VHH binders against 6-phosphogluconate dehydrogenase, NAD(+)-dependent, decarboxylating (gndA). Designs and how they scored, part 3

Target 1, 299 residues: 6-phosphogluconate dehydrogenase, NAD(+)-dependent, decarboxylating (gndA), of Haloferax volcanii (d4gst8)
Amino acid sequence: MQLGVIGLGRMGRIVVDRVLDAGHEVVAFDLSAEAVAAAADAGAEPADSVADLVDRLGDDKRIWLMVPAGDAVDATLDDLDPHLDGDDVVVDGGNSHFEESVRRAEACSAAYLDCGTSGGPAGAELGFSLMVGGPQWAYDELTPVFDAVATGPDGHGHMGDSGSGHYVKMVHNGVEYALMQAYGEGFELLAEGRYDLDLESVAKTWNNGAVIRSWLLELCEEAFREEGSDLGDVDDHVAGGSTGTWTVQEALEQEVPVPLIYQSLAERFGSRADDRFSRRLANRLRYGFGRHEVARKDD

## First folded at step 1 (VHH)

Design g12 (framework vhh_7z1x_3)
Fold by ESMFold2-Fast, scan of step 1:
Structure g12 (fold): chain B 299 residues (1-299), chain A 124 residues (1-124)
Amino acid sequence: as target 1 above (299 residues)
Amino acid sequence: QVQLVETGGGLVQPGGSLRLSCTASGFTFSSYWMNWVRQAPGKGLEWLSGINSDGSSTSYADSVKGRFTISRDNAKNTLYLQMNSLQPDDTAVYFCATGLKYFDWLLSGYMDVWGQGTQVTVSS
């Protein structure tokens, strides 16, 4: 089939390459002329603008968006929508907030699929995991494309109504946070524990037949290989957290307890502070009770 | 001086409409998520609607979906709530507040600045 792709950054280029490799046709556009030229060298048909891209597509347009979340998605839809009708399909393959995806679907003249995409740059070799929300007919029509982009037929699924794809991906990221924290705590115990262990070897062993094997554990093995078991050059400051925060906010709204996901975010917040008021107060209270020496910042 | 001031409340008949305004001063209004919340007589606070910093994203409580519309004008440092099809159950003091999208926050945000509120009474 023919697919338009808008947004040719690292992830968008992977979509282009995998779709072309599966024997489909791609019309590609990006604000970067260099990115468009590179996609054309890979076999895509270059477009000079969003309007040119839609002109090159047939009567039933199938368009995949891989632009940054937020304003870029809305700006792209503003350019596309005058050219679209209800027989067309637009896929947001980025990591938009699910409520934004519902809003966009309601405003869009075409069928709108929100597609949570997981796998990062490794998707070039392995394919992505795709969580798709929106009209069943639109998902069904794009199945050959999803087969090409995903790790295979089992690497994508129709989650439900509009917003559900990005919703499921949001919760996936919350779970990822909790799993990363669990691995971190386990390896910290081993690093600080009674044995002098090669943590690269431990991670490798755990990832070959143990119940906690995962791609995250492969990343742990890589980290220990490159940085050593003491992670000597790695900062303990944990950046990011927006997707995990969205998951906890949703859990609070729905009154669903997610203590492990929440605690993983709390640990990230703690990593950003060299001196926490609560710790200073607790130490002062301990001093009052047992006359313990109060630790000072300069000590 | 950080301040939020709500206006536009009053007495209205069932099925009527009102537009509330919230004027912000003393901080960078365009950088904050804004909310409308209300408190009915004898009840707790109820979150109604939220809008992100640039106005591109909005959310609503089920009780007001389809009847209320939140909007903002960052050039005027003003938040609005357009209320249509008002019902006796909408009788409450209405507040604007800075902070996260959801009212019940313990994680990564809270309502930092609250207004004094404006009374809305829906009665025949």
Scores: ipSAE 0.000, ipTM 0.083, lowest interface PAE 19.9, mean pLDDT 81

Design g13 (framework vhh_7z1x_3)
Fold by ESMFold2-Fast, scan of step 1:
Structure g13 (fold): chain B 299 residues (1-299), chain A 125 residues (1-125)
Amino acid sequence: as target 1 above (299 residues)
Amino acid sequence: QVQLVETGGGLVQPGGSLRLSCTASGFTFSSYYMNWVRQAPGKGLEWLSGISYSGGSTSYADSVKGRFTISRDNAKNTLYLQMNSLQPDDTAVYFCAKTQYVKIFGLEYQSMDVWGQGTQVTVSS
């Protein structure tokens, strides 16, 4: 089939390449002329604007958006919507908030699919995991594209009504935060513990038959291979947080306890502060009890 | 090192205009979606406007739509906010922020961070 793709960053380019490799046609647009030229070199038909992309697509347009979450999605939809009708399908493959996806679906002249996309850059070789929300008919229509983009037929699924795809992906990212924190704490104990260990070797051993094996742990093994067991060149500051924050906010709204996800987010906030008031106060209280030495800064 | 430096603020009368600038260094400015946000006294951060890599696409919060114009000059690594018809409620510290992708153990995360002290805009008589 023919697919329009808007947004040719790392993830959008992977969508283009996989769809082309599966024998489909792609019309590609990005604000970066270099990204459009690179996609064209890979076999996509270049478009020089959203209107041009629309003109190159036939009847019953199928368009995949892979632009930054938030206003970029709305700006793109504002440009697209005058050219769309109810037989067309738009897929938001980005990291949009699920409530924004519901709002956009309601306002869009076309059928709107929110598609949570997981797999990172490895998706180029392995394919992605796709969590899709929205009308069943639109999901069914895009199945050949989802088969091409995902790791296989079992690598994508229809989650439910509008918003459910991004909702499930949001929670997935919350779980990912907690798992990363757990691996980090385990390896920190090993690094600072009583033995002088080769953490790459530990991670490699754990990736071969251990119950905690995962692709995430393979990334830990890679980090130790590239940086050494002391991770000497890796910054302690941990960015991110939008999807983790959204998961915690939703958990609070629904009154569902997510203590591990919350703690992983709290640790990220802590990594951004060198001198926390709460830590200083706790040390002073312990000093007052005569139990701990206070770590005071010199003048 | 990543740096974003906001300038151009000041005291202005209601109905007046100001042009804010944000000078970027330490990253490839032309590769990032850029934003303007503000923080009024005693309030949280409010997103105002965003602009794509090339400047071809822009977006605005309803509170500033039609009054503010975002633009960029990639040759100068500079982001601009032209503010017209200023109102007392526009009094705030204004910050620029980039949309960023950060790799943690090879995984990519999307975030928007404010790196500078901002520039103060005061709209009063």
Scores: ipSAE 0.000, ipTM 0.120, lowest interface PAE 15.8, mean pLDDT 81

Design g14 (framework vhh_7z1x_3)
Fold by ESMFold2-Fast, scan of step 1:
Structure g14 (fold): chain B 299 residues (1-299), chain A 125 residues (1-125)
Amino acid sequence: as target 1 above (299 residues)
Amino acid sequence: QVQLVETGGGLVQPGGSLRLSCTASGFTFSKYAMNWVRQAPGKGLEWLSGISSSGSTISYADSVKGRFTISRDNAKNTLYLQMNSLQPDDTAVYFCAKAPDYSTWLAYLQGFDPWGQGTQVTVSS
């Protein structure tokens, strides 16, 4: 089939490459002329605007958006929507908030699929996991593309109504936060515990038959191999948190307890503070109990 | 520190012309694609034109195709937008934007690098 792709960053380029490799045709556009030229070199048909991209597509347009969440999605849809009708399909493959995806679907002249995409840059070789929400007919129409982009026939699925794809992906990321925190705590105990251990060897052993084996654990092994068991000079500042925040907000709204996901998010926030009022007060209160001397700031 | 400074805006009559300039500092200008975007009062951002790092690949939005011309001078770290046949609906704040560095996942999610303060273009008689 023919697929338009708007957004040729790291992930969008992987979509282009995998779709072309599966024998489909791609019309590609990005605000970066250099990214468009690179996609053309890979076999895509370059478009020089959103309108040019839609003009190059047939009457039943199938368009994949792989642009940053938020204003970039809305700006692209504003340009795109005057050229669309109800037989067309637009896929948002980014990390949009599920409520924004529902709003966009309601406003869009075409069928709108929210597609949560997981696998990171490894998707270039392995394919992605795709969680798709929106009209069943639109999902069915895009199945050949989803087969090409996903890690295999079980690597994509129709989650449910509009918003459900990004919803399921949001919760997936919340779980990922908690799993990363759990691995971090376990290896920290081993690093600081009573034995002098080779953590690369531990990670390798755990990833070969143990209960907690996973791709995340393979990344832990790689980290210890490249940085050493003390992680060299890797900083403890942990950036990001939007999908974790959304997951916790949704859990609070639905009154579902997610203490491990919340705690993993809280640890990320704590990693960003050099000096916390609560810790200083706690230290002063310990002095007030008559048990400990007050630790005081240098300056 | 990345800094982009747009100049050349102002009041112009319908059918008139303006040339916008964007002076870049804080990064290696010749290594990045550059874009022009605008925001009309009460509307969202509209992408207008993009140019590759070397200047060999150029793209335009349909609304400005044939009327606007993007160019760059890498020796002067300057991006240009020549605007001809201006219409009242071209009234907007115009921004130049550095293409994002998609080498990291975070950069991709953030979209465009910061653009400048913009330059106001008003098309009115």
Scores: ipSAE 0.000, ipTM 0.271, lowest interface PAE 14.7, mean pLDDT 83

Design g15 (framework vhh_7z1x_3)
Fold by ESMFold2-Fast, scan of step 1:
Structure g15 (fold): chain B 299 residues (1-299), chain A 124 residues (1-124)
Amino acid sequence: as target 1 above (299 residues)
Amino acid sequence: QVQLVETGGGLVQPGGSLRLSCTASGFTFSSYAMNWVRQAPGKGLEWLSGISGYGGSTSYADSVKGRFTISRDNAKNTLYLQMNSLQPDDTAVYFCARDLSKYGWFDLGSFDYWGQGTQVTVSS
């Protein structure tokens, strides 16, 4: 089949490459002319604008959006929607909030699929995990594309009605945050503990038969390989902190306890503030009780 | 009107240091990851470094890791590149570029606005 792709950043380019490799045709557009040219070199048909992309797709349009969440999605839909009808399908493969996806589906002239896409840059080699919400018929129509983009036949699924794909992906990211925090705490204990350990070797050993083996642990091994066991050149990293916040907000609204996900998000906020008021006040209160000397940031 | 203006380039001796600045206007600076890219004479574009919109995440190309440091001041709408241990092969025009994402994809294919560039020449 023929697929339009709008948004040719790292993830969007992986979608293009995998769809082309599966023998489908791709019409590609991005605000960056350089990104469009690179996609054309890979075998995509370049488009000069959203309108040009639409003109090249023919009658029943199948369009994958891989642009940043928020205003970029709405701006793209504003450009697309005058050209769409109810037989067309638009897929939002980005990290949109599920309520925004429901709103967009209701307003869109085409069938709208919210597609939570997981796998990061490794999706180029392995394929993605795709969590899809929206009309069943539209999901069925895009199955050949989902087969191409996903890691295998079990790598994509229809979650439910509009919003459910981004909803399930949002919760997935909350779980990811909690798991990353758990790995971080374990390796911090090893780094600060009583032995002088090669953490790359520890991560490699754990990832070869231990119960906590995972792709996240492969990323830990890579980090220690590139940066050393002291992580000397690494700043605090936030890989889409908005999705963690959204998961906690939804949990509060539904009154579902998610203490580990919440604590992982709270730790991310706290780690960014070297000079937290609450910690300084707590130390001052302890000092007032005669138990501790007041801690100072520059000491 | 979106504008990105690089300053701080010039002539420096091998082993020296320079700090580049990129002043942004016409958009909410903190809503976008920012990148540094260079182009040596007769060569293609080389991505060097990226920083997320809030400054919490940075990434570096292997060619500059440990020598260059990216930072930003969102209150001043300014992006910086601190360049240390400069070598003759660092001679290039240096561009700042706006990422399509707040969190940064840090890929040449993800940039929508570019500055005009500032020349850095490393020579004795």
Scores: ipSAE 0.000, ipTM 0.117, lowest interface PAE 20.2, mean pLDDT 84

Design g16 (framework vhh_7z1x_3)
Fold by ESMFold2-Fast, scan of step 1:
Structure g16 (fold): chain B 299 residues (1-299), chain A 125 residues (1-125)
Amino acid sequence: as target 1 above (299 residues)
Amino acid sequence: QVQLVETGGGLVQPGGSLRLSCTASGFTFSYYSMNWVRQAPGKGLEWLSGISGSGGTTSYADSVKGRFTISRDNAKNTLYLQMNSLQPDDTAVYFCAKHPTLWSYQLPGDYMDVWGQGTQVTVSS
């Protein structure tokens, strides 16, 4: 197959490399001429614009977008759409909100696949997990590409109608937030607890046959190996939260309780403040009530 | 490991210009959005500007719109802030910051996982 790829950051480059390694052809574009040149060195055909990329593709165009979520996706689609028809397929492999993906699919002249992509930079060696929403025929057409990009045939799946791919990935990230928070709390208890423990050794032991073994736990072991059991100078400030926020908003709309996902998101927000108004007020209320009671008795 | 180093600060007269630079190492620079934040004496942190990994999307705080321009040179792993029409109330320590999430670009006020050392800008006669 021939695949156009727009967006040659770390994730887009992994898509390019894996698709080329599987014997497909890639036409690649990015605003960075250096990123395009690097992809060309790897075997991709360079394009110097979105229009040029489209011109280099055949009659039935298959295009993978790997650009930042939000305005960058819409700007890219504005450039692409005049050149597309209903036999073409566009894949958004980024981290878009599922409602934006539904809106884009409705507006797009081509078939639009929302593809939740998980695995981070490890996808270069292992392949990604791909959660795909949109028309069945378009998913079927892209199966050889999905086989190449994913960790294997079981590493991708058709979730359902438009928006379902990004929806499932959004919830996946919500679960990831909760799991990260759970590991964090467990190791904090061990770090602050009554025993003087080697947390790298604990993480290694937990990841070899224990119930909570996972890739996240491998990352915990790596963190303790690199930073020490006290995490050295690693900041407690946790940025991000968009996918966690989206998951909580959806849970509220559907009236589904997600207390652990919500708590993990709330902890991230709390990490960003030097102090909090609510804590200061609570401290004042604690003393104010008691003093009032003493004064009334003496009155 | 991830490092950010700000340079280019100094003393400048009102109405003058400065260009700040931030040199990044230890990560693939072009894959992450970058931000400029400042802290004036006796005040909290103020977000000023953000730029996506590709450079295609930029945003600015109202206090600096039209006067400051954020840009990046991904080939040089360098982030820039061009500051024009400087005012005495622009006096602050300026920091660059990396967004923690690959391909993520958030609105003003977002927090960052990596902070540089900062560079002092003083605007006075």
Scores: ipSAE 0.000, ipTM 0.105, lowest interface PAE 20.0, mean pLDDT 84

Design g17 (framework vhh_8dlx_2)
Fold by ESMFold2-Fast, scan of step 1:
Structure g17 (fold): chain B 299 residues (1-299), chain A 124 residues (1-124)
Amino acid sequence: as target 1 above (299 residues)
Amino acid sequence: EVQLVESGGGVVQPGRSLRLSCAASGFTFSSYAMHWVRQAPGKGLEWIGNIYYSGSTFYNPSLKSLVTISRDDSTNTLYLQMNSLRAEDTAIYYCARGSPLYKFLTEGYYFDYWGKGTLVTVSS
C-alpha cells in the first residue's frame, strides 16, 4: 500500500519507519524541512506541502495525521478536505478529544478514523497499541498499515463508532496518570524512609517478576540510572494533564467514580503552584485554633 | 548475567520446516518482549518478528505467512517455526531481548541483549 503521513515528530517518524519496514510506500510531509529530509533518507517520498502530498498520492488516498491535538488537526484537515472524497481515508493518530474527533468525522469528505496511539517512543521497537474508532470498512482497509504500526495483530482493534478510539485512549491515559502517581508515592516513601536504598536496584528487582512490573517501571529504573536515587535536579513541576482532565470530566458526566484518577490529576495541578492560597490560609487558621506560631514568607 | 542461546539450526532441504529455540537465563523471561532477527551471508540484518510478554506477536509482513513465533515462559524458551524453507532463508538466526527505550541513534532495531546465533543452511 501507499500511505501519506503528515507530522514527523517522534511518533510520526515511528509510523513512517514501521510502514516502510513492512514494505509499503510512504509520502511524508512536515513543516520542518529537516524532518522531511530525515524521513526521505529512511526511504519515504518527500512532499513539499499538504497539496504536494495529495498530488503524489493516487486514487483512494490513505493519510495518517500525527500532528498536535487541537488547531493543528483542523488546519491540516482544512488543507486536505478540498482534495478528498468518500473513498479516501484519514486517520487521526494524535491525542484529540473524542468529541472533536466526532465533529471532524462529520465534517470530513473522507472516511475518518480516530486512532488512539499508545506506546510513546518505545513504539519504534515494540510497535504501538492502536485503538480505532470510525467506519468498519475504513478500519478493514487500513488493516495492513495497522499490522505494521501496532505491536502485533492483537495490538490494534476496532473499538466502535466515530470517537470511540480516542475515547478508549483517553481513559487509558487516565489510568496511566494513576499508575504514575502510585509509583511516585512508593519510591518517595523509599527515598524518605528509614533505609538508604539504591532505587535503581529496587526498580530493577520489582520489574523482574513482581506484580507491579510494567514499562512505566522500566522508565523509573532508567530515571534512577540517569539521575541517581535522589533524581538530581529534576523539577517537581508536572506539565500536561489534558487527557486526565477529559477522563475526569467524562466520569462526572456519566456519574462514574474515579477517585484515584482524580487524585493523580489533582497532584499534577498542585505541582504547579509555589505558594498556594489554601495552604497559607490553613496555616493561619491553625494559629487561630491552637495559637501555633504562624509561618510567614521569608521566615 | 543475561544469556540467550539459540539452537536447532543445521542443514535442511528446500520446502521443509524447521523450528529454532532460544534458551534465556539471567533475567525474568516472562517480563520481556523477545525478537528474532536473521542475517544472510553478505547481507544486512533482517528483522523477523517479535512476541510480547503478553503472548501477542508481530511479524515482518514479507515473512508473516512463513513463520510463527511462540514462547514457553515455564521453560524460559523462545521459538521460531519456519515453513516452506527456500535457499534464500539460509542465514544466521539471532534471538534478541527487546528494549523498552527508544534508541534514536539506531537503525530501528532496539535490542539490549543478543544471542550468538544459530546457522540455518537450506540446500539439497
Scores: ipSAE 0.000, ipTM 0.109, lowest interface PAE 20.5, mean pLDDT 83

Design g18 (framework vhh_8dlx_2)
Fold by ESMFold2-Fast, scan of step 1:
Structure g18 (fold): chain B 299 residues (1-299), chain A 123 residues (1-123)
Amino acid sequence: as target 1 above (299 residues)
Amino acid sequence: EVQLVESGGGVVQPGRSLRLSCAASGFTFSSYGMHWVRQAPGKGLEWIGNIYYSGSTFYNPSLKSLVTISRDDSTNTLYLQMNSLRAEDTAIYYCAKDLRFLEWLSPSYMDVWGKGTLVTVSS
């Protein structure tokens, strides 16, 4: 089949390459002319505007968006929508908030699929995991594309109604936060514990048959290989991460307890401060008890 | 809040090398990929390459042998080393921030650009 792709950053380019490799045709557009030229070198048909991309796709348009979440998605839809009808399908493959995806679907002249995309850099070699929400017929029609982009037929699924794809992906990211925190705590115990361990070797061993094996653990192994077991000069500051916040907000609204996900988010907030009022007060309270030595800020 | 300031441009003779710098502020520099893009007079934007937060680089194939991108996260500075400069390299050079945080699941797209620094290659 023929697929339009708008947004040719690293993730969008992986979509283009995998779809082309599967024998489909791609019409590609990006604001970067160089990114468009690179996609054309890979076998895509270049478009010089959103309107040109639409003109090249024929009657039943299938368009994959890989643009930044938020205003960029809405701006792209504003350019696309005058050219679309109810037989067309638009896929948002980015990190949009699920409520924005529902709003966009209601406003869009085409069928709108929200597609949570997971796999990071390994997606180029292995394919992505795709969590898709929206009309069943639109999902069914895009299955050859999803098969190409995903790690295989089991690497994609129809989650449910509009918004459910980004919703499931949002929760996935919350779980990822908790897993990252768990790996961090485990390796910190090993680093500071009673044995002098090679943490790269530990991570490698754990990732070759242990219960906690994962791609996140491959990243841990890479970090220890590049930085050493003491992590040298790696900063402990962790910025960003709206998806973790969204997951906790949704859990609060639904009254579902997610203590591990919340604690992982709280730890990220704590990492952004070199000096926390609560820590200084706790030291002062211990001093007031007359039971502990006070540790002063610059001591 | 996020600010990118390019420097190091100017007039340079053909065949020489030049290093451009980009000073970043207002975000956690070490957590984001960075790009270099240029625009020659009367031409469109030409992407030069990027450097991921990990230090890995990806270059425009037409420029790969002529440029090196590097970063110094301790000073929040991005660099572009250019060798064997030609008249055709005369352009305004921009640094740009990738949208992706360490969270690799985000689309790779440029969301903030500097104002640019002019490089003129002439005798």
Scores: ipSAE 0.000, ipTM 0.164, lowest interface PAE 15.6, mean pLDDT 83

Design g19 (framework vhh_8dlx_2)
Fold by ESMFold2-Fast, scan of step 1:
Structure g19 (fold): chain B 299 residues (1-299), chain A 124 residues (1-124)
Amino acid sequence: as target 1 above (299 residues)
Amino acid sequence: EVQLVESGGGVVQPGRSLRLSCAASGFTFSSYAMHWVRQAPGKGLEWIGNIYHSGSTFYNPSLKSLVTISRDDSTNTLYLQMNSLRAEDTAIYYCAKGTEYTFWSGKYTPFDYWGKGTLVTVSS
């Protein structure tokens, strides 16, 4: 089949490469001419605009969006929608908020699939995990593409109605952040603890038969191999997208307790602040405590 | 709350230079790549270039000789310097925030928030 791909960052390029490798045709567009040229070198047909991409696809359009959440998705849909009809399918493979995905699906002239995509850059070798929401017929229609992009037939699934794909992926990211925080705390205890440990060796041992083995832990092992057990050159500021916040907001709306996910989000916010009011107050309280200890001895 | 506010647009004559600014707030600016994108009247979006948190820059090859992107992490400000402006450079210019850099090793990263844009009109 023929697939249009709009957005050729690392993840969009992986979609292009995997779909081409499976024997399908790809028409590719990105705002970066360099990214379009690189995709063309890999075998994609280059487009010089959204309209040009649409013109090259013919009547049964299947288009994968791999642009960032927010205004970029809406701007792309504004360019696409005049060219679309109800037999066409648009897939949003980015990290959109599930409510925005529902809104976009209702407004879109084509069938709209929200596709939560997990696997990061490793998806190039391993394939992605795809969580898809929207009309069943559109999901079924795109199955050959999903088979090519995912880690295998079990690497993609139809979650439910519009919004459910991005919803499940949002919660997945919340769980991921909580797990990352748990690994961080465990290794910090080992680094600060009473033994002089090789943390690469610890992570490797835990990856081979331990109950906490995971791909995230393999990334920990890699980090210790490359940076050393003290992580000497790694910054303590934690960058992150909105999915953790969205997960906590949804948990509040549904009255579902998610204390570990919330605390992982709170730790991210704390890492971004250099001078927090609570730290300043705590320091003043410590100062006061020191003075009172002296006063108790003297008075 | 992430906010990106572009400024410095206006009417300029052909052949002149112009510097645009983008004031960022609501996130740790120094941890993210930043992008400039423009849209000319009646045309689609065109990516101008980006600058990573490390200071490395990558440009649209069609614009590379005409623009320079820089950043000041101490003031959370992104800049676009444009030289030798032409009528075809008339566009709304947008500042865009890159997504998580940590899992991206390539020349460009996706972006997740945009400003409302600043209009640049090149007329003679």
Scores: ipSAE 0.000, ipTM 0.133, lowest interface PAE 18.4, mean pLDDT 83

Design g20 (framework vhh_8dlx_2)
Fold by ESMFold2-Fast, scan of step 1:
Structure g20 (fold): chain B 299 residues (1-299), chain A 123 residues (1-123)
Amino acid sequence: as target 1 above (299 residues)
Amino acid sequence: EVQLVESGGGVVQPGRSLRLSCAASGFTFSKYAMHWVRQAPGKGLEWIGNIYYSGSTFYNPSLKSLVTISRDDSTNTLYLQMNSLRAEDTAIYYCATSPSWLDQLLKYGMDVWGKGTLVTVSS
């Protein structure tokens, strides 16, 4: 089949290359002429504008968007929509908020698929995990493309109605936050605990037959191998948190308790402050209580 | 806001050396781990290596003897030094940020990165 790809950053280029490797045709566009030229060198047909890409796709257009979340998606859809009809399919493979994906699907003249994409550039050798929301027929139509982009046929799935793909991916990221925090706390206890342990050896043992084995434990083992069991000079500042925030906001709206996901997000916020007002106040209250106890002796 | 810009690519003869740069802006560069990744024409991504804010470097074992990663926190710049270049090193080279080693999987896929710089090894 023929696929249009708009957005040729690192992730968009992976989509182009995997789709081409599977024997499909790609028409590629990006605001960067260098990115378009590089995609053309890989075998894509270059387009010099959104209108040119649309013209080259012929009837029943299939277009994958891999542009930054937010305004860039809406600007691209504004350019595309006059050229689209209900037999066309647009895929948003970026990190959009699921409510924005629902809004875009309702406004779009084509069938709109929200595609949560997991695996990152470092994991892309095996392909991505794709969580797809939107019309069943559109998902079915794009199955050959999803097979090419994902880590095989089991690496993608139809989640449900519009918004469900980005929704499931959002929650996936929330779970990842909690898992990272859990490993961190466990190893911190071992590092500060009663025994002088080789944490690389502990991580290796835990990753070979234990119930908490995972790819994240391979990263822990690597960290201890490279930095030592004390983690050398690794900073405790943890950036990011948007998908964790979205997950907690949704949990509050639905009245679903997610204490571990919430705590992992709260720990990230706490890592960004050297001094916290609440800790300073707590110390002052402890001081005040001690002075009060001394005063009681005068009774 | 957060932006990475790669530079230093071009045509280079086999056996020679080349240094790539990545200029970072919009975040506290000195607190982030930085990565180099490349993509040969018609092939998938290949991770080259990374450098933590501490200066510790880790490399793809297949490339370890051929590359050196360094950083200059005073100028918010990441470097990739490549030696003994071969035709197989022809690729687009990207830099990327990771906020921490423990958070690498989640953040690496969501981080801002550049669109790359092309290196062609040709006689």
Scores: ipSAE 0.000, ipTM 0.167, lowest interface PAE 18.1, mean pLDDT 82

